Miniprotein binders against a7ua95r516to809. Designs and how they scored, part 50

Target 1, 294 residues: a7ua95r516to809
Amino acid sequence: ASLSLLSISDLVPDLQFIFFWMSNAIEILYFIQQKSPAYMQTIELMDDKAGSKESLLSATISANEEAMTILEEVIMYTFQQCVYYITKTLYVVLPGLLDCNPFGTEPSSEQCRRAAGVCVCAVCVMPEAVRRVVSVFQTTSDLLQQYQVHSEIQSQMFAYLFFFTNVSLFNQLIDKGPARGWFQRSRVLQIQASVKILLDWAKGAGHNHLAQKFFAKFCSTVTILASPPQQLSQMSWKALCAEHPSLKPVQLHRILTQYQLMAELGPLPIWQPSSEDEAYIYRTVDLLESFENH

## First folded at step 16 (miniprotein)

Design dl6
Fold by ESMFold2, last read:
Structure dl6 (fold): chain B 294 residues (1-294), chain A 95 residues (1-95)
Amino acid sequence: as target 1 above (294 residues)
Amino acid sequence: SLRKRAEELERKAQELKEKVEELRREAEEKGAPEEVEELLKYAEELAEAAKWLARLAEIALERGDPRLARLLLRAAKILLDLAELLIKEAERMME
């Protein structure tokens, strides 16, 4: 289980075989679904000299239905194998997003600076940590397209990968954030910028709606933490819940507690939970998200 | 063994494809109904799919996944059995 053995590039050969099996099973399933009705129509129109037409039609229907069921199992099995390999890689690379600096303090090209005299070109550097995560998403997208996997299955794959990413980032921020200084405003702004790069990738890849749906909890968390203290302290608990419905009461409470500490707004709680939510703000079982929500 | 089963199904699928090609030529010579040609086309496509499924199962066995191989061979057998039934019906219609 070394970091080198879990890199996405080391897993591509295995993933290629799994996508190969999946794609071929889908193609054969499509053949049965789309072509078999025409052939069954031909059987239906045959002269029934020996009385065998109904037996042949029945056997054809039964065989097609059983074969389709088996092929659906193959597709599900191979889908789960792909997800297993890809998410093990994501688990290793995602923590780096919380520690990296996407803003970059120096231009990436000295030649650009020298050629322009006073540098007028905007240079950007994608941090290694962000690049590693984007590489997993991009490699997955490339493989799905290379093997012509049906768009509905591609969407299901990315829905799960974005869900996994959200859970992993949220849990690490909540669990390790106080000790790692991740709730400091400068770090939150850096995290927000790193997440923006991922969201931009998803938008460019045609998965914007999936990313917005499945990143909602982490994005809400970062949005709250990035808010100026004057603006956030004037918002009621009820207003925050309405604007961030993806956050459970215990999660919102923890986020606001860390925010108040880092913004040095004093020890007395500023945000008063509603009566309905007050019973839930200490439910530790609800603090971290489960990877088993599907 | 499971590997031997996969090789048997691939060989049978190829044999059925070759038989279908022969029967399609024979059906044209005899002036058989168009339905015979359609049944033979269907059988050929089913045998081709079954051959491919058997080949995929061989690859799965080489990579240590006998569960995937069993699923693929089960599907291959179903399609081959149907192809053989269609061929028998086409032969009866040509007599």
Scores: ipSAE 0.765, ipTM 0.941, lowest interface PAE 0.5, mean pLDDT 85
Fold by OpenDDE base, last read:
Structure dl6 (fold): chain B 294 residues (1-294), chain A 95 residues (1-95)
Amino acid sequence: as target 1 above (294 residues)
Amino acid sequence: SLRKRAEELERKAQELKEKVEELRREAEEKGAPEEVEELLKYAEELAEAAKWLARLAEIALERGDPRLARLLLRAAKILLDLAELLIKEAERMME
């Protein structure tokens, strides 16, 4: 199937098995972790007949350690598989978020229309492009809950997914934004509204802190670009750095340069990088975010 | 084959559970110490966990993931081997 046709719904059957394996492996690991100490203590308290106690204890320790190691590998493997499939779907739908007009009237999802008539759920009122992204996250959340995956693993999953989403959106905006007109104020305001819907979903799903943390760079970029020229032109480089600490100097410089071009502003001395940052603004290798640094 | 290995581990797990039940009855009849019952309980729980792992491995094989199946079967075997050791110790303590 072409990547363009891949939906999260198509992956649900496979993801269900992966989450099933992961959840069961976690449960068995937890069982070993909780029960092993008590049973080892029982063995330790046994009468030592012919050295059998020491050998049994050693065997028990070794077996438990090895089993736990393998189970951790299973958990990590299944986690990676989930992330792989989910990020693959995100990769397909995320570009649509940047092109989305959230102020337009779009029809509700076909699924809700068929099942309940006019569904007024938060997802049904979302623009289609936003809904597609939210659907990936919601499906992930639903599966994690369905299989009662440990909360720590859930947090790690969403942390990575938000990280991936931020990197993807940020890189696309920085790289393709000028050419696609995404730096135009009207388009930026649309992007800002779309991101707000996503952040509101994350807040409602209990992942507000993770979303704020991992979307900081993209949100900062959008905030700067959404700022009126009159307001932004009054902010110094230092003030912008302080207000948007998630942006590297090279990134901020690029954003401001493109903003200046878009807004047809002359050179603004107030946006001149500090002497300390001047060396860093030319590090183009640091301009785009890496997926590998997580 | 991995499938045959999974089936064998499931069978072994069931056999060990049955052995635990037999020994538990004998322990009660002989008035064995509480430690015997604890060992048998641990062995039973390990055998059950191993049985689940073996079943998970079978599902992994059915879904075309032999890598996952191998990991699960390896863990299952380790737990069963430990369960068997515990059962042997319980038997020894009842003599």
Scores: ipSAE 0.788, ipTM 0.934, lowest interface PAE 0.5, mean pLDDT 91
Fold by OpenDDE base, look of step 17:
Structure dl6 (fold): chain B 294 residues (1-294), chain A 95 residues (1-95)
Amino acid sequence: as target 1 above (294 residues)
Amino acid sequence: SLRKRAEELERKAQELKEKVEELRREAEEKGAPEEVEELLKYAEELAEAAKWLARLAEIALERGDPRLARLLLRAAKILLDLAELLIKEAERMME
């Protein structure tokens, strides 16, 4: 109940401090990394009066290494905190994406309505459920840019967030999809359209490659489910495996089985797993994706 | 307390910066080698970084994160200690 009220906007004040610490730690780390070699070289070129050169060099190396290690820990800690808060917000808003009907007319964002009445910007024309998800990513992007966080860290952040989103959406679709009717043709097309809006945003935000990579499993699932029966029934197991390499055999098998049930198709020999995959289609432990090991 | 340590480190950083400025003037007057100026510059930059880390630690304390504060203060201390060593070497080179 309390989680449903949590918005990314509520977390912005806390996130700002975390990004501030992270950004500053990165800057200082970068300073040490870039400047230390030059200063060490200066020390190395000094006249060895009284044998102090070697001790100073050793102390400098040791101090820099230790400081860098601590700063890396600070960066990792703050990174994890950001991810924790942001994913908590995503957890709340992501389920709405699967129930979203993007073909309906929904009101513009409150902020744009206050400013201009009816805003027709790309975000304001999005379905509310999609907009809420995009808002989390956009806020994250804005904060990363505001604090000038290193591009590599930004990429890692979005990689993880897209990973988390994919796992969450995929698992929900596989687990709850049949019961919720998300495997029905009309619902699948809604989901496909919603995901497309999200992917288009990611593309516009400069994260196209990451989005394509980390949403591959969910997108493959939706693509299969959105395929007309006449087309999908002509594709062999091997062809489907080749076209959707992000799906494990057990996952593909589950999707096809549920598709058969939904489309009232009898058993299709062409979808029969290969002898090589037959042992794997029963590995239910591999059916759902793990949030671990990212 | 962590707060007292942060304040002390910030003060120390400022003292070291002032010492660098003093020594830089002396180095110029004595015609000290370029290496002395480089050491002093490095010490100054380290002291400045340490000062920032101490300030970040104070903010962390205010936000209720003593773990983060301790890490930041530890890093600040390391940088200040190094700055002191560089300053001492610079002084020695000027004798």
Scores: ipSAE 0.823, ipTM 0.945, lowest interface PAE 0.5, mean pLDDT 91
Fold by OpenDDE base, fold request of step 18:
Structure dl6 (fold): chain B 294 residues (1-294), chain A 95 residues (1-95)
Amino acid sequence: as target 1 above (294 residues)
Amino acid sequence: SLRKRAEELERKAQELKEKVEELRREAEEKGAPEEVEELLKYAEELAEAAKWLARLAEIALERGDPRLARLLLRAAKILLDLAELLIKEAERMME
């Protein structure tokens, strides 16, 4: 299937195998980690009748270390594969989140996976574009649970997925937002509502802290853009920097400049960057977020 | 081939498990030290883990991931080699 038609459901069969390998590798790694100290102790306490104790101990240590190293590589490999496939799906569905009107009254045509009939659960009542994004995360969560993947790995996976989502949405908003009208107040409010739905899902899924952390930049951008002109025009550059520490000076400057244009505001001295930030607002290389920094 | 290696490791794992069972019976009959039982238990668990890794590798091969299969088989081999060493030590302790 073309990338444009790729859905998370299409990837589930492949993902299941990857999660299966990952989960089993973690379990075996855990087994080695838990048992090796006790067995080494047993060997250490053995009578050295044949002078083989030290060699056996050394061999045991070496074998366990090597096996654990390989298993860690397996885990990381499978982790990366999962992330690769899931992020491809996110890449396809995330743009729809920016175009979504969550205030629409159109019922979802999709049936809830948990119900044979019409479901009125929080996910089923979501706008289609939001539901598609949530479905990716929910499917990931379900697979992680199904295969009983270690909680730390689950957290790492969601951290990355939220990071990816934030970077993707932020970059799209900054780059394409003005041209697509996403900086218009009405549109911004729609985006804000859509993001809130996603964050509420993350909270319900037990990932509230991660979501708050990794969506901070996008949320800050949306918050600024959603602010009424009367309110935002009263905030100094320093105050905005303090309230939105996740934004680089160049990013904040870009957002404010575009906001000013959109709202047809005259020059606002209060938004003038500090002398300390003056050099940084021209660092266009730092304007968009990088996917490589995670 | 990787498949052949996986099958061999799985077979070897099973052989080692059977050997452990044999040695446990012998240990009981001889009144061997508790340390022998511990070594045998460890060897058995390692052999079982290796068997699983070999099976996982077979699945990886079936799914077209020879890289993953190689890693899994390498880990399986390491665990089996260790299991063999433990079994040999257990045998020595029973002499």
Scores: ipSAE 0.797, ipTM 0.937, lowest interface PAE 0.5, mean pLDDT 91

Design dl6
Fold by OpenDDE base, last read:
Structure dl6 (fold): chain B 294 residues (1-294), chain A 95 residues (1-95)
Amino acid sequence: as target 1 above (294 residues)
Amino acid sequence: SLRKRAEELERKAQELKEKVEELRREAEEKGAPEEVEELLKYAEELAEAAKWLARLAEIALERGDPRLARLLLRAAKILLDLAELLIKEAERMME
């Protein structure tokens, strides 16, 4: 199937097996971690009539350590496989989030389990582009719950997925935004509304802290761009840096420069970078976020 | 082949579990120390875990992931080797 037609539903069968392996590996690892100390104590307390006690203890320690190391590798491998498949789907659907109009009327999802007429649940009232993104995260959440994956692993997975989403959306907005008209205030307000829906979902799913942390750069960018010219023109460089600490100086400078062009504002001395930041605003290598930083 | 190794490990795990049950009965008849029962219990749990790992490896092979299967089989083998050592020690303690 072409990448454009790839849905999270198409990947569910493969993901189910990966989550199954992951969950079982975690369970077996936990078993070894919990039981090994008790059994080692039993061996240690045995009467050493044949001098085999030390050998058995050493063998037990070595075997458990090696087995745990391999199981950790299995968990890491399956984790990476899940992330690979899920991010592949996100890559397809995320651009739609920047182009969608959340204020338009779209029909309710036909897939809603509620048999009674038009479902007005939070998911069914979402714009299609937003719903597609939320569906990826919801499917991931459902699978993690179905296979009872440890909460720490769930948190790590969502942290990475939110990181990936933020990097993808931020880079697209910074790189392609001016050319695609995404820096126009009306379009920015649409993007802001779409992101709010996603953040509200994350809050409802119990991932509010992670979402706030990992979406900070994209949210800061959208917040600045959504600000009225009258308000933003009264904010100094230093104040903007303080309110948006997730943005590097080069990123903030780029956003403000594009905002100035879009709003047809003259030069604003108040937005002049500090002497400290002046050297950094030209570091174009730091403009876009890297996927390798996580 | 990896499939044959998985089947062999699963069979070995079952054999060790059966051996544990045999030795547990013998230990009870002989009035063996509690430590023997503890060793046998540990060996049984390890054998069960190894059996599951072997089954997971078989599924991985069926799904076309030999890398994952190899990891799972390595872990299974380690646990079974340990279980066998524990069983041998239990047998020695019953002599």
Scores: ipSAE 0.797, ipTM 0.937, lowest interface PAE 0.5, mean pLDDT 91
Fold by OpenDDE base, last read:
Structure dl6 (fold): chain B 294 residues (1-294), chain A 95 residues (1-95)
Amino acid sequence: as target 1 above (294 residues)
Amino acid sequence: SLRKRAEELERKAQELKEKVEELRREAEEKGAPEEVEELLKYAEELAEAAKWLARLAEIALERGDPRLARLLLRAAKILLDLAELLIKEAERMME
């Protein structure tokens, strides 16, 4: 199947098995972790009449440690597989988030069109491009809940997915934004509205902190670009750095330079990088975010 | 084959569970120490976990993931080997 046609729904059958393995491995690991100390204590308290106590204890410790290590590997492996499939789907749908017009008359979802009534649910009122992204996250959430995956693993999963989403959207905006007109204020406002819908979903799903943390770079970029020229031109480099600490100096400089070009602003001395940051604004290798640093 | 190994481990797990039940009855009849019952309980729980791991491995094989199956079977074997050791110790304590 062409990557362009890949939907999260197509991956659900495979993901179900992966989550099944993951959940069961976690449960068995937890069982070993909870029960092993008590049983070891029992062995330790046994009468040493048979001289086998030390050997049995050693064997028990070794076996439990090895089993837990293998189960951790299973959990990690299944986690990576989930991330691989889900991010592959995100890769397909995320570009649509930058191109969508949330204020336009987009047709209602096909699923809600079949219902005789206008569904006014939060998902049905979303732009199609946003709904597709939200659907990936919602499906992931539903599967995690269905298989009762441990909350810590759920948090790690969403942390990575939000990280991936932020990196993808940020890099696309910085790299392709000028050429695609995404730096135009009208387009930026559309992107801002779309991201707000996604963040509102994340808040409703209980992942507000993670979303705020991992979307910080993209949100900062959009916030700067959405700012009126009259307002942004009054902000110094230092003030902008302080308000947007998630942005590297090279990133902020790039955003401001492109903003200046788009808004047809003359030279703005107040946007001049500090002496401390001046060396860093030329580090083009740090301009785009890496997927490997998570 | 990995499938054969999975089936063997599942069978072994069931055999060990049956052995635990047998030994529990004997322990009750003999008035064995509480420690024997604790060892048997631990062995049973390990055998059950191993059985489940073996089943998970079978599913992994059916889904075309032999790597995952190997990991699961390795864990199952470790737990079964430990269960067997505990059972042997319980038997010794009943002598």
Scores: ipSAE 0.791, ipTM 0.935, lowest interface PAE 0.5, mean pLDDT 91

Design dl7
Fold by ESMFold2, look of step 16:
Structure dl7 (fold): chain B 294 residues (1-294), chain A 95 residues (1-95)
Amino acid sequence: as target 1 above (294 residues)
Amino acid sequence: SLRKRAEELERKAQELKEKVEELRREAEEKGSPEEVEELLKYAEELAESAKWLARLAEIALERGDPRLARLLLRAAKILLDLAELLIKEAERMKE
């Protein structure tokens, strides 16, 4: 069926060919960019009484420039193909993170019950929903290593995958959160614990900086929603904006509105936008994030 | 067809590599100028790169990606033409 075609393990043979093409194109591009100039300098210093040196230099310059342009297009094309396959599988598995209970029905021990304090103890088992997402990232990492893809390209790949993950999770939470009960405090704490497991994987894989950068919006959202009502109620709008710069005014306003409803803090708004932000809190076009790469 | 172009470019790349190997042996035996050796080294690397690009294009065609194959063959052709030019210059200088 169509959903079975989106498994990362089913796509590995295709991805292997794409990474093979990409890594070879990168190697040849590197040769042209880094090694060919020495050969060109040799040509420039040649004595040429027959007059062919000028034609040779011109042809060499033109060939190098055109070949580099084409190889960059090959690398971009194969990169986009990898992203296409990988994000299709990721799109299928990511929603499960929001429904996941990383503690089963209840925490298994007192150490696991500390998850509300952003603590994931060693007795917790990686939930299937988190494992499915980590499997996509780990398979990608293994393939990049297997084909010795240049570290810059590996970094760009994970930057995009983390960006995609953040957009997918944030948009799902905002769109489906009220209907799914995801804004309830116990549920938010479960989501927070699941995301921490994912972030720990990213740190261990050497991608901590990228994960911190690209998960900022979703992590800020979950941090706000997980905050104790006594603590959050005492923070001003300005303080929350400063603490969570990744959130647009409309996004922050929506999150705080849902928080107030779920915490039953009364009907009167607690957080009043600054006059500067007041014009922007109802811009529904800015509520959801775009999947377009930045 | 695109498959015929890929096979032709790979064949030509292999022929140029073999020619470079022969010319390097001749240049060493005759004590040719250092510039001849440098041009032949450059041509050898270009021909090898072109050969691999042509092979990559053949695989892309077998996997049903003619767009990728066309890009790879364009790059292969450019590098191969440059390699051939370098070989001709090296032959002239060996004299």
Scores: ipSAE 0.768, ipTM 0.933, lowest interface PAE 0.5, mean pLDDT 85
Fold by OpenDDE base, look of step 17:
Structure dl7 (fold): chain B 294 residues (1-294), chain A 95 residues (1-95)
Amino acid sequence: as target 1 above (294 residues)
Amino acid sequence: SLRKRAEELERKAQELKEKVEELRREAEEKGSPEEVEELLKYAEELAESAKWLARLAEIALERGDPRLARLLLRAAKILLDLAELLIKEAERMKE
């Protein structure tokens, strides 16, 4: 009950502090990494009149290494905290993405209506469920930019968030899809359109490659399910495997089986797994994606 | 307490920065080698970084994260200790 009320806006104050610590730790780490070699060189070039040069150099190296190690721990810690809070918010809003109808006329956000009347910005014209998801990513992006977090860390953050989103959406679709009617063609087309809006946002935000990489499984699943029966029934198991390499044999088999049931197709020999894949289609442990291996 | 340690590190950082400024003036008056100025500059930058880390630790304490505060204070202490060593060396080289 309490989790359903959690919005990314509620977390912004806490996230700001975390990003503040993170960005400052990165800056100081970068300073040490960039400046320490030059200063060590200065020490090395000093006249060793007092015999203290070697000890000073050793102390400098040791201190810098230890400080950098601690700062890296701070960065990792703060990164994990950010991910923890952001993914909690995503967990709440992602299910709405599978149920939304992007072809309906949904009103603009209440905030935009109050402030500017009819806002026609790209975010305000989005379906509410899509907008909520995009808002999490946009808020994250804005905070990363506000605190000038290093680009590599930004990329890692979005990589993980896209990974999490893909796993969550994929698992929900596979597990609950048949029962929720998400495998029906009309619903699949809605999901496909919603995902496209999200991908278009990611492209506009400069994360196109990451989005394509980490949403591959979910996108492949939706693409297969959105395919007309006449087209899909002409594709062999091997062709489908080749076209959708992100899907494991057990996953593809499940998708095709559910598609067959939904479309009321008889047995299709052409979708029969190869002898090589036959053993793998029964590995139910591999059906759902894991959150742990990232 | 962690708060007292943070305050002490901030004070120490400020003292080291003041010492750097004093030594820089003396070095300039004496015509000391360029290496002295470089050591002092490094010490100053380390002291400033340590001061920031101590402030960040205070904020972490205020936000209820003593783990983060301890990490930040450890890093600050290391940088200040190094700064102090560099200052001592600069003092020796100035004479």
Scores: ipSAE 0.818, ipTM 0.943, lowest interface PAE 0.5, mean pLDDT 91

